# Designs tried in a protein design chat: VHH binders against Gliding motility regulatory protein (frzE). Part 30

Target 1, 240 residues: Gliding motility regulatory protein (frzE), of Myxococcus xanthus (p18769r270to509)
Amino acid sequence: DISNEVREQLDRVESDLHMLRDDAFRFVRRNDDGINTLHGNLAKMADHVAEARLVPLSTVFDAFPRAVREMSRTQGKEVDLVIENADIGVDRSMLGDVRDALVHLLRNSVDHGVESPDTRQQLGKPLNGRIRIRVRVDGDMLHIEVEDDGRGIDPERLRQAAISKRLINAVQAAALSEREAIELIFRPGFSTRDQVSELSGRGVGMDVVKRKVETLGGSVGVSSRIGRGSTITLRLPQSL
Short names: E, the ipSAE of ESMFold2; O, the ipSAE of ESMFold2 at other seeds; V2, 0.75 times the mean of E and O plus 0.25 times the DockQ between their complexes.

## First folded at step 18 (VHH; framework vhh_8fcz_2)

Design i2 (at its last fold request DockQ between E and O 0.78; V2 from the best seeds 0.00; counts 0 for: pae O 2.4 > 2)
Fold by ESMFold2, look of step 18:
Structure i2 (fold): chain B 240 residues (1-240), chain A 124 residues (1-124)
Amino acid sequence: as target 1 above (240 residues)
Amino acid sequence: QVQLVESGGGLVQPGGSLRLSCAASGFTFSWHEMNWVRQPPGKGLEWVSGISHTGSYTVYADSVEGRFTIIRDNDKKMVYLQMTSLKTEDTAVYYCAKDLSTHYYDETGEFDHEGQGTQVTVSS
């Protein structure tokens, strides 16, 4: 009978369609698994390349004890430098930026932060001042803290300087917390130094340092207590 | 004894270029930020440009940004100011100075420079 032949052909077509569907699903699944594996392997390779670019911070920090001794001698002060975790690495492209920022901070601490031995004795402090550099890694970010045990940053002096430079008015200044007032050191053109002549935008300041650090994807923080000292914290991506 | 010796000034026409040099001695050059300041005729000192210890940070007064470039060579203990597109208002005696960075501690010291400067005159 001819109707039986047609029925058999339809059964074959149905079977073939089921096999094609199964093959298509297996193909999609296989390729998706392969793509995920490739993405994972590429991520691992990228991590290995980033690690290979790191250079220990000791390559920069090893000169700092001598620098602090010479700065201290020139100023008639005695200052000890302690460096912690200098074996931690940073992208070699950032070494100059890190060195320059830290020497700037060390000079400020020695020249202006740490008191003379006579003054420290009068204040009941150890005669030798102390500067401590601490390094740590938190996730992708490198943290470098520079702490001194000097006079600290005076938030009222910062408020007054900001008023005189017309960065804020007296009402705005009074509304700042101590922490907010101390952060005024990062404002462009800020200085607590009174000018005797026309000098605008003078020198490499903390605003310049902060701008560079932020361009690298990081941040700069400050904390201070009058009479007890100051801490500047640089946060930087460990690699670019 | 700290010594800074400026050179390279001269007479140029507006739009011209000059390169100033400053030779440093008597201190460990690489541990100091360096600056150029200038004194226009009949006026006080004004700051022009600054450069960090390795040169990673440079900063310029608004009036010269884009036209002047500060450069240092720590091996030779030299700092330079490459000046282009010079204008009449750039006429001044130019001085090299160290450690003019803004401080975040209270400060009472006087502004210092130690060289005799180099004269730049821009006129047609």
Scores: ipSAE 0.587, ipTM 0.811, lowest interface PAE 1.8, mean pLDDT 84
Fold by ESMFold2 at other seeds, look of step 18:
Structure i2 (fold): chain B 240 residues (1-240), chain A 124 residues (1-124)
Amino acid sequence: as target 1 above (240 residues)
Amino acid sequence: QVQLVESGGGLVQPGGSLRLSCAASGFTFSWHEMNWVRQPPGKGLEWVSGISHTGSYTVYADSVEGRFTIIRDNDKKMVYLQMTSLKTEDTAVYYCAKDLSTHYYDETGEFDHEGQGTQVTVSS
């Protein structure tokens, strides 16, 4: 019977078509997997290039102990500096900005934050003041904390200074929380006095530091407690 | 022992340019922010410009922004003030000063200029 042979050939053709279909789907799946692998490998290569541009913060921090000793000596103070995790890296292009911001913070802590040994003794504090620089990485962001154990920032004095400089009125000042009052240090007008006979508080201020850090994609924070000290936190992308 | 020696002043017509210099000694220059201040005739001191330790941050008084440029050279322990588009009101004795930084603690000190300054006179 000739009709049986035709049916058998059709069955064989149908089986072959199913195999071809399966092979085609397998081919498409393998190509999609290959594209995803390529994208992953390109992402890894981009990460390696970014890592190669990082330099350790120790290239900046290694000079700080000597700087703090010199600042302390000229101010008649005793200040210990502790640095943690200086081997963490940042983009080379940011080193100058980080150095200048940190030296500014160290100068403020030694000159104005940390009390004289006599005052510290009267307050029941260790005679040696302490400044601690701590570095950590959260995701792609670098956090640099500069903490001193000095007098702290007085939010009421900041409110009064802002009123005196006509940056805010008394009603606005009273409405600020303590945290908000401390953040007045970042306001541009706060760092500039309009009275011609006083020069204190001029020059590079925290408003200038914050502006530069924000231009780099970061932020600056402050935390303080009267009598216990202050912490300034720089948050920066690790690479640009 | 801190010594700051200003130079480069002179007589110039409005619209002119001058470059002031300040030579520093007696302290570790690279750990200090530097500033220019000026004293117009018969008036008190007026802050002009400031520069951070490596020069990464500069700041200017509104009256001079866009016209003056502050520069430092830590290897030579020098601060400069490049002045352009000078006006009659820029006439003053110019002094350099260290550590007039804006900071977030109460101020307790007063400024005394360290050097003799350099006279800038802008007049027709």
Scores: ipSAE 0.541, ipTM 0.790, lowest interface PAE 2.1, mean pLDDT 84
ESMFold2 (binder alone), look of step 18: mean pLDDT 80; pTM 0.819
ESMFold2, fold request of step 23: ipSAE 0.525, 0.473, 0.450; ipTM 0.786, 0.765, 0.753
ESMFold2 (binder alone), fold request of step 23: mean pLDDT 80, 80, 80; pTM 0.820, 0.819, 0.817
ESMFold2 at other seeds, fold request of step 23: ipSAE 0.502, 0.473, 0.467; ipTM 0.782, 0.759, 0.767

Design i3 (at its last look DockQ between E and O 0.49; V2 from the best seeds 0.00; counts 0 for: pae O 2.2 > 2, unsure alone 63.3 < 65)
Fold by ESMFold2, look of step 18:
Parts: structure tokens; sequence; C-alpha cells
Structure i3 (fold): chain B 240 residues (1-240), chain A 125 residues (1-125)
């Protein structure tokens, strides 16, 4: 794999630059002005190498409009996908994990979040549902938001599901705020136990997605309002 | 028209190994999570394993973890189940299925339809 070979080369160069920086600091410590200059130059070189390892998120996101159209047609829905700031880069090593997490989120939004056209018309919503993927960088952290304008996540359904899955009891469920109840989607075990049939609660759940994102040094958040929609936010370091 | 064709089953002794295959067609394979489910004699369906779109995430039922490995090949539109250390309790018809993940909007899972005939695994003697 040529892409993996290039990645390996960039990793080696980055490591060598860090060692050089350490040696240079020790070598020139007796010259305060020289140390400041070397520190500045080595920092610039390290930044340049890290930037060279970045790959635009568009390399992953460009296939998503076709995927959403196919998912929508299968469900008898009309859903528009808007992608913003996909030119922002991320470390190549995270692309597969980001792709799989986002496909999971898009599937959830199309299949279960966005209402049928008849229901949307009754609610006074635009007939076409909308999913927005928006990327931004804040410091060293990349934020990817996946927002839909669907039904929103119902905290009471999540409380009941968690009780049925024996993750919490009824007293604990009643004590959760709406925000805390929605975050149950990340709880280990939420996706692995039967709820409706022998097959319910299985497959790749949000707890697995969250754990992988945390292994990469990031976090996952959720915000939702019944009737207005939901947003899942992935936070990842831009460079590993 | 969605088609899933399972193969690779057979008769094997306890402790043996088998590799099941599932050929997929009639849908864009790369946009779907894939799963193995099984139906033991006289019993209902049991979920066995699942794998995400590129294979970045894999999950297993407790009863098979450590013994079974799920793999997919998106170029060939294939999903596999590598089974080792087989037990008599693993005797079942094995099916592949798409999109069985829990959905956080209503905590439901995808629907299993019998798209294929399955492949019989018998662990005996």
Amino acid sequence: as target 1 above (240 residues)
Amino acid sequence: QVQLVESGGGLVQPGGSLRLSCAASGFTFSWHEMNWVRQPPGKGLEWVSGISHTGSYTVYADSVEGRFTIIRDNDKKMVYLQMTSLKTEDTAVYYCAKDLSTHYYDSSTGEFDHEGQGTQVTVSS
C-alpha cells in the first residue's frame, strides 16, 4: 500500500525532528538567543511535518451524498445532505474510524431520525429532511458535527430501553435529567442485549464508536430536542 | 433485489474449524454493516457477530468471542465467519444479515429477513 508507505515515511521524519530538537537545546543552552532561534525553527519544522500528514476529510465525505440518497430511497424518504468545510484535514490514520462512525450516524439519521414525508408535512416541516455534516477546528481539536432536522431523541424511550436492558433500575432512570438520559446511548451494554427480539441490542453501537474515538484521544457528544432534531459531535485531535 | 448466499457449512467434530462465506448482491455492500446470525435446531434466531462498514469495528456474542472471527471484503462483496474450537452447541443454520445495529432514536435494531437459505453447521460426535 503506497498510502501506508507514505504515512510511515512521514512518521519517521516527525520522530527524527523531535530528537533533533532535544539535542539542539542541550547543545546550545549556553547561548540564550541561539536557543530561542532553534526552538522557533524546530517548532516550525514539526508543524510543517504534521500538516503534511493531514488528508482532507473530503476524501471520505465525497461518497456520502450518494450513500444518503440510496439510504433515503430505500426508506421512501427525501433527505438532503449538506457537507461544510470538508477541505479541513485530519491524520490519515483516523480516516477509517471516522468513515465508519459517520456512516453509522448517517444510517441512524436517515432510517430513524428523519420523519416520513407525510409526517413532516403534518408537522409543518420542509418535505425534504436535512442532514448537515460540519467540520471545524478549535485549537488542536477537530470537531465533526452530524446534525439532522428529524424527530429528535426521546429521553423517555432511552430510559425505558436502559431499564429493559438492565443497565439501570427504574429509580435510577427517573433520576436522570433529559440530557443524561439521552447520553445513555453511549452506555456500555446498551447495544449488546436483547430488547425486542433475540437480535435486538446487537451490532456496532454508539458505545463501541465512543470507545474507539476515545482511544484516538477524542470524545463524542450528543444534543437533541424532540421535534427539532439531533446533533452528534465527534471531537478528535487533528494530528496523532 | 437483495441477495445473500451463505456457504461453507458442513459436518465437523468438536474442536474443529470451519470458515463460512456470504456472497452479497442487489445492494451497495459497502454502505451496510454485516452480521452473522444462527438458528439452532428447534430454536429461534441468535445473533453471532457484526462488522462495520470498513471492518474498523467488530463485535461478538459472548458465547463465541475468542473462537469466531468476522471478516469482510468489500471489493468482493463477501463476509466471512472463521470458526474455531467448535462446540456441539454451535450446531445451527447460519445466515448472514445486514444492518442489525441498535438505533439510538428508538433503541430498535434492524429487521432480519431470510434473504438466503443459510448454511448448515453440524458439530457432532
Scores: ipSAE 0.530, ipTM 0.770, lowest interface PAE 1.9, mean pLDDT 84
Fold by ESMFold2 at other seeds, look of step 18:
Structure i3 (fold): chain B 240 residues (1-240), chain A 125 residues (1-125)
Amino acid sequence: as target 1 above (240 residues)
Amino acid sequence: QVQLVESGGGLVQPGGSLRLSCAASGFTFSWHEMNWVRQPPGKGLEWVSGISHTGSYTVYADSVEGRFTIIRDNDKKMVYLQMTSLKTEDTAVYYCAKDLSTHYYDSSTGEFDHEGQGTQVTVSS
């Protein structure tokens, strides 16, 4: 019978097709497993490279006690510096940016934030001012807080200064909350100097620091209370 | 006894270039931000450029951005201002200054920080 022969060949072809399908599935599965393994190994290597790039913040912070002592001496002030968690690392490429930002903050705290010993006595504060640098990591973000126990930031003075420097008008100033007014320190050209001139609010200020930190993927925050002090917080990716 | 000594000024044609230098002494140079300011004839002081204490941040007045470059060398305690594409309005006495009054706390003091004699730059045909 000719029809039986054709049926047998069709059965063989069907069996061969099933085997080819099974082989194809095995091939695809092996390649998927290989790709997933490669992705996993690449992720592990990226983690190891990131860790190798980290440098302890102590390499920056070790010079700060001397810096604060010199700043304090020239201002006739007594200021204690406390540094916490300096063993936490940061990407080597950001060390200069972190160093420059922190020295700027320390100078502001010593020169302008912390009161003279005579003034602190009148206010019932410890004669020695205090600056605290505290570091922590939250996820992939490094947080560096610089806190002083000085005079704090007066939102009304900031509104007035911003109007005087033509950064905002009186209507805009009146609309700012106290928190928003304190953030005026990040505006280009801002200064609380009583003397108005072309030099007022210029130089490397908090606007420049904030712009650089944001370019690195971070942010800068401020918190303050009149008479109690201020905290500036730098948030940076720990690895670039 | 902070001392800042500016040099490198001179007469130059419009479009020309000039490099100013500032030698610093009497303070720990590496802990201070540095600036260039200028005084055009018959006018008050204008801020030109600033640089952070390691040089990580630089900032320029709009009038000079793209034409001037501020540089510092902490080992030599020097600040430089590389000026290019000079214009007649750049004519001024140029001073370097430390720690211009850029801060965010209330203060009863607001003084300018230039200390030296300056160096004259004259841009004219």
Scores: ipSAE 0.533, ipTM 0.787, lowest interface PAE 2.2, mean pLDDT 84
ESMFold2 (binder alone), look of step 18: mean pLDDT 79; pTM 0.805

Design i4 (from j6 with F110H; at its last look DockQ between E and O 0.77; V2 from the best seeds 0.00; counts 0 for: pae O 2.02 > 2, grease 24.7 > 24.2)
Fold by ESMFold2, look of step 18:
Structure i4 (fold): chain B 240 residues (1-240), chain A 123 residues (1-123)
Amino acid sequence: as target 1 above (240 residues)
Amino acid sequence: QVQLVESGGGLVQPGGSLRLSCAASGFTFSWHEMNWVRQPPGKGLEWVSGISYTGSYTVYADSVEGRFTIIRDNDKKMVYLQMTSLKTEDTAVYYCAKDLSTHYYDTGEHDHEGQGTQVTVSS
């Protein structure tokens, strides 16, 4: 029978095509699975290497209680320092930058932010001022907050100081929101002093700190209320 | 009480180099940022360079960037200014000063200078 022989040939060809199709899909799936597995393993290894480069912030923070004590004593003030989560790590390449930024903030809070005991008594505040350093991790970003309970930052004084320093004119100053006015502290050459000097506001100030933090991929924020205190927040990648 | 003593100035030719030193006493040196300022002949003071508490940040005036290097040694309570590629306009009395940075609270004045050291750049 001739028609039966042709049917068997066609069935055999069809079967072979189905097996080839199945083999091709199985090959593609196995290779795709292998690539995905390799990608996942490489990502895990990169995470392990990055974690191994981290050092605890306590290596920076351990000097701060002594520093605050010395600064407070020199200024005739009583200031309590509270540090939270110093065990959290940061890339060792950033330790120096973090240390010097935080010393600058602590100096400002003790020397200039926290009021004298007599002034605090008149304001109904605890005689001991308080500075709190809080660390947390949000995703791959490290947040370091330095908060004091001092005099706070007055946006109107910042506007007036910026006009006096010729950084902005009166129209520009009036257009600033309170948050924008407080951010004037990051302007080069800015100082809240009433007297204008060629040297005032020069040196390593908040503008230099902010620029360095931004170069590292981070940001610097400020919030404040008159009479209640100020908070400076450093955001930095935990690893570089 | 606070005492800043500069040294290392002198007469050099254009393109030359000098290293200035400043010895500090009377305050806890490591808790203060340090700066160099200068006074050209017949002019007011102008800021030159600053360095943070342990030296992680350095900052320079545009006119000296790339030519001057500020260094501090907290163990010896010293700050230095390494000057290279000196120009005639660098002629000035150089002073060191502490705490010139931006203050974001309403605060008083800082000490700005010591006795100074003369740098003269001339053929």
Scores: ipSAE 0.585, ipTM 0.809, lowest interface PAE 1.7, mean pLDDT 84
Fold by ESMFold2 at other seeds, look of step 18:
Structure i4 (fold): chain B 240 residues (1-240), chain A 123 residues (1-123)
Amino acid sequence: as target 1 above (240 residues)
Amino acid sequence: QVQLVESGGGLVQPGGSLRLSCAASGFTFSWHEMNWVRQPPGKGLEWVSGISYTGSYTVYADSVEGRFTIIRDNDKKMVYLQMTSLKTEDTAVYYCAKDLSTHYYDTGEHDHEGQGTQVTVSS
């Protein structure tokens, strides 16, 4: 029960409190908008720094065609190298890792994958073997595929080699699919050599390459068809 | 003709250090991985360490990891093995070798060991 003056003052106080609350909310919203804008600008700056660190893969690949030609002639073979999309960049810190992985793959293809010209003629293949490097970007991941048109990877030889090296037993080997058997190339200590020695499969092999690629946040895949050739795929983050 | 010439061996006390060198010739050095292997007295060959084509990957046997460092210099066609914290078990003839890595095609073996260099670790 209140006089008219008291009631009017209470109404004004209530209105003033609502206005103060609205002003406080507007202040908080303005600060939130500013923080969101700052976060967006920082993300944009981080993207610009990451892009500035990218170096074209051509800086690594340009020496490869001549090197493959020289290696193939030393082996009495004729091998052509085709490189696609070498303009795509990768973080400079990964160039050495990419180069050494690719040299390993090229060496395997030239030395062991691509057949001699006489063998290729008997198989009805072009006398010149072919190795193709294809680069693409899928999201933030760089994909490098190295494909040859050589003899392909024989899953049964891989199973037998793994048994001989005591990496798996015969029951385990028989249970592997063809895909799983081909992936034995990534096992430490693995070798498909006809002679099994204590040194075979040591050194810097595909197991070391895969481990390094995985440490960088990537993966390594393999696909192959006997008589048609093999493809090794490296997946790496384009930036760290 | 492929040649690998090791040097730098000698007699050291346990805990000591040595640096082995391997001079390579007769092949395109940068296209080949390089390795060190050793032969302890009365035993067979034992792999020690490997290094990739430009040195981006290195790998070590468990018995030497943390104590030995492999490095290469492609300009000089040299491989080195920096050995520290040497133990009597490290006594062996040390050889450098090329291309011991896993091969996923099957075309035989290629292993060109040199003359070796003797390392003896004893009191």
Scores: ipSAE 0.605, ipTM 0.819, lowest interface PAE 1.6, mean pLDDT 85
ESMFold2 (binder alone), look of step 18: mean pLDDT 80; pTM 0.818
ESMFold2, look of step 19: ipSAE 0.563; ipTM 0.805
ESMFold2 (binder alone), look of step 19: mean pLDDT 80; pTM 0.820
ESMFold2 at other seeds, look of step 19: ipSAE 0.510; ipTM 0.776

Design i5 (at its last look DockQ between E and O 0.63; V2 from the best seeds 0.00; counts 0 for: unsure alone 62.7 < 65)
Fold by ESMFold2, look of step 18:
Structure i5 (fold): chain B 240 residues (1-240), chain A 125 residues (1-125)
Amino acid sequence: as target 1 above (240 residues)
Amino acid sequence: QVQLVESGGGLVQPGGSLRLSCAASGFTFSYHEMNWVRQPPGKGLEWVSGISYTGSYTVYADSVEGRFTIIRDNDKKMVYLQMTSLKTEDTAVYYCAKDLSTHYYDSSTGEFDHEGQGTQVTVSS
């Protein structure tokens, strides 16, 4: 009986196909498991290397109270510095960039942001100015905020400075909102553009700081209200 | 008292090199940005270069970028200007100065005052 033999051959073929399918599935799954394990182990190793490169921001921040005291004394001002979360780490390759950016911000706040004691008394502000440095981590990004309670950034002075430096013309300046005008401090060339016979606004400015921070994969922001103060925020990858 | 003493100038041929030095005293050097400015014969002051507190940021005037390098040594309280590929247009008295950066609260400036005597650089055949 030929029909029974054919059925048995088909049953064997079907069984072999099921075994082959199961073997193929197990092979693929074993390779997937191995790839997933390797990927997991490589990610874990990358995390350990990244954490080994981190250095606490206190290494940078420990010098700041002395710096602010000296800057304040030189300017005849009283300024309190409050630092929060200094034990948070950053890639050691960025320490100099962070230090130099923050010293720049502190000097601006003490020298030009925080008003003289006489002016603060006239404005009804606490005699002691305040600068607060606050650090936090949000995902992969380190956020460093430097806030003062000084006079705030004047958008009209920035419009005029940008016109003088030929970064924008008067029509463009008039079209800027106050927020947009404040952000002029970041415009490329704001401090490095040539001004004939004028030295005002030269040197390392926020446009230079922003350029470097962006090269590192971060960003720089500003928020300010006239009479209330200003906040500069540096956002940097915590690990390179 | 703040003192800035420039040195290292001299006579050099076009294409030559010089290294200027500025010795600083009377202030906490590492808390200040440092700059080089120059005064060409019969002209006003011209900003050349600036360097941040530990040197992480450097900036240069377009006319010198790629040819000049500003360097600081906070332990020695020194600022240097390494000049290469010198041109006759670089002839000037060179001064160092502190804190010329853009002040984002106040677009007014502290004027550059000749704190040192400067150092003469002359580039001539």
Scores: ipSAE 0.568, ipTM 0.804, lowest interface PAE 1.7, mean pLDDT 84
Fold by ESMFold2 at other seeds, look of step 18:
Structure i5 (fold): chain B 240 residues (1-240), chain A 125 residues (1-125)
Amino acid sequence: as target 1 above (240 residues)
Amino acid sequence: QVQLVESGGGLVQPGGSLRLSCAASGFTFSYHEMNWVRQPPGKGLEWVSGISYTGSYTVYADSVEGRFTIIRDNDKKMVYLQMTSLKTEDTAVYYCAKDLSTHYYDSSTGEFDHEGQGTQVTVSS
């Protein structure tokens, strides 16, 4: 019977199509599983390589007590440096950037933040000023805080300086919150414009430090309280 | 006492190159930012370039960026300014200076005094 033969061939074709569909789904699923496994293994290998490239921050920080002592002597001040968690590592490629940023912060704290012993005595503060460097890791981000117990950053002086440098007018300055005024230290024109001097553009300021840190994927923050001191916080990826 | 001695200037044709040197003494060199400042004839001082403590940060005036390179050698207590593609407007006496950055606690800017005699750069065809 010819009609039955055709029907049998259609049944075989239908069965073969179902098997092919099932094989295709299994193939796709197996490939997805294999690709996910490879991605997982490659990610683990990348983590191992990144961790092996880490260098303890002590390689940078070990020189800081001597540096602070010399800066203090030059300024006629007495400043103690406390460093916490220097054994935490960072990608070797960032050591120079971290070193130079921190020296900049230490210089500012010793030279301009911490008061003279006579002034500290008049204010009822311990004669020895204190700078504290504190390191921690939050996920993949390195968090370095540099805190001093000096005079603090005065937002009103920063507003007035920005007006004098013609970065903002008096109306704009009055509109700044205290926090916004303190953050003027990161503004490029703040470190490079000077209406009093013939010099235009100046040196390595906090704007340069912030730009470099942001290029590395991090951020820079500041908090301060008049009479109590200031904290600068650097956040950087622990590895690149 | 602080001493900064500049050298390496001279007469160069436009498009030429020079390397200025600054020898430092009398202070702990590695704890200070270093800068180059210039004074064109009959004009005021102009900041040119700055370099951080170990050299990780460099900054340049717009007029020289891409043409000048500042370098420091803390072991030799030297600062250099490698100048290329020189233009007639680069003609000036060049001075080396330390610590010119604006200080964020009191908003003061470091004052420039002529620490050394400077070195004359003349770019003329």
Scores: ipSAE 0.563, ipTM 0.803, lowest interface PAE 1.8, mean pLDDT 84
ESMFold2 (binder alone), look of step 18: mean pLDDT 78; pTM 0.801

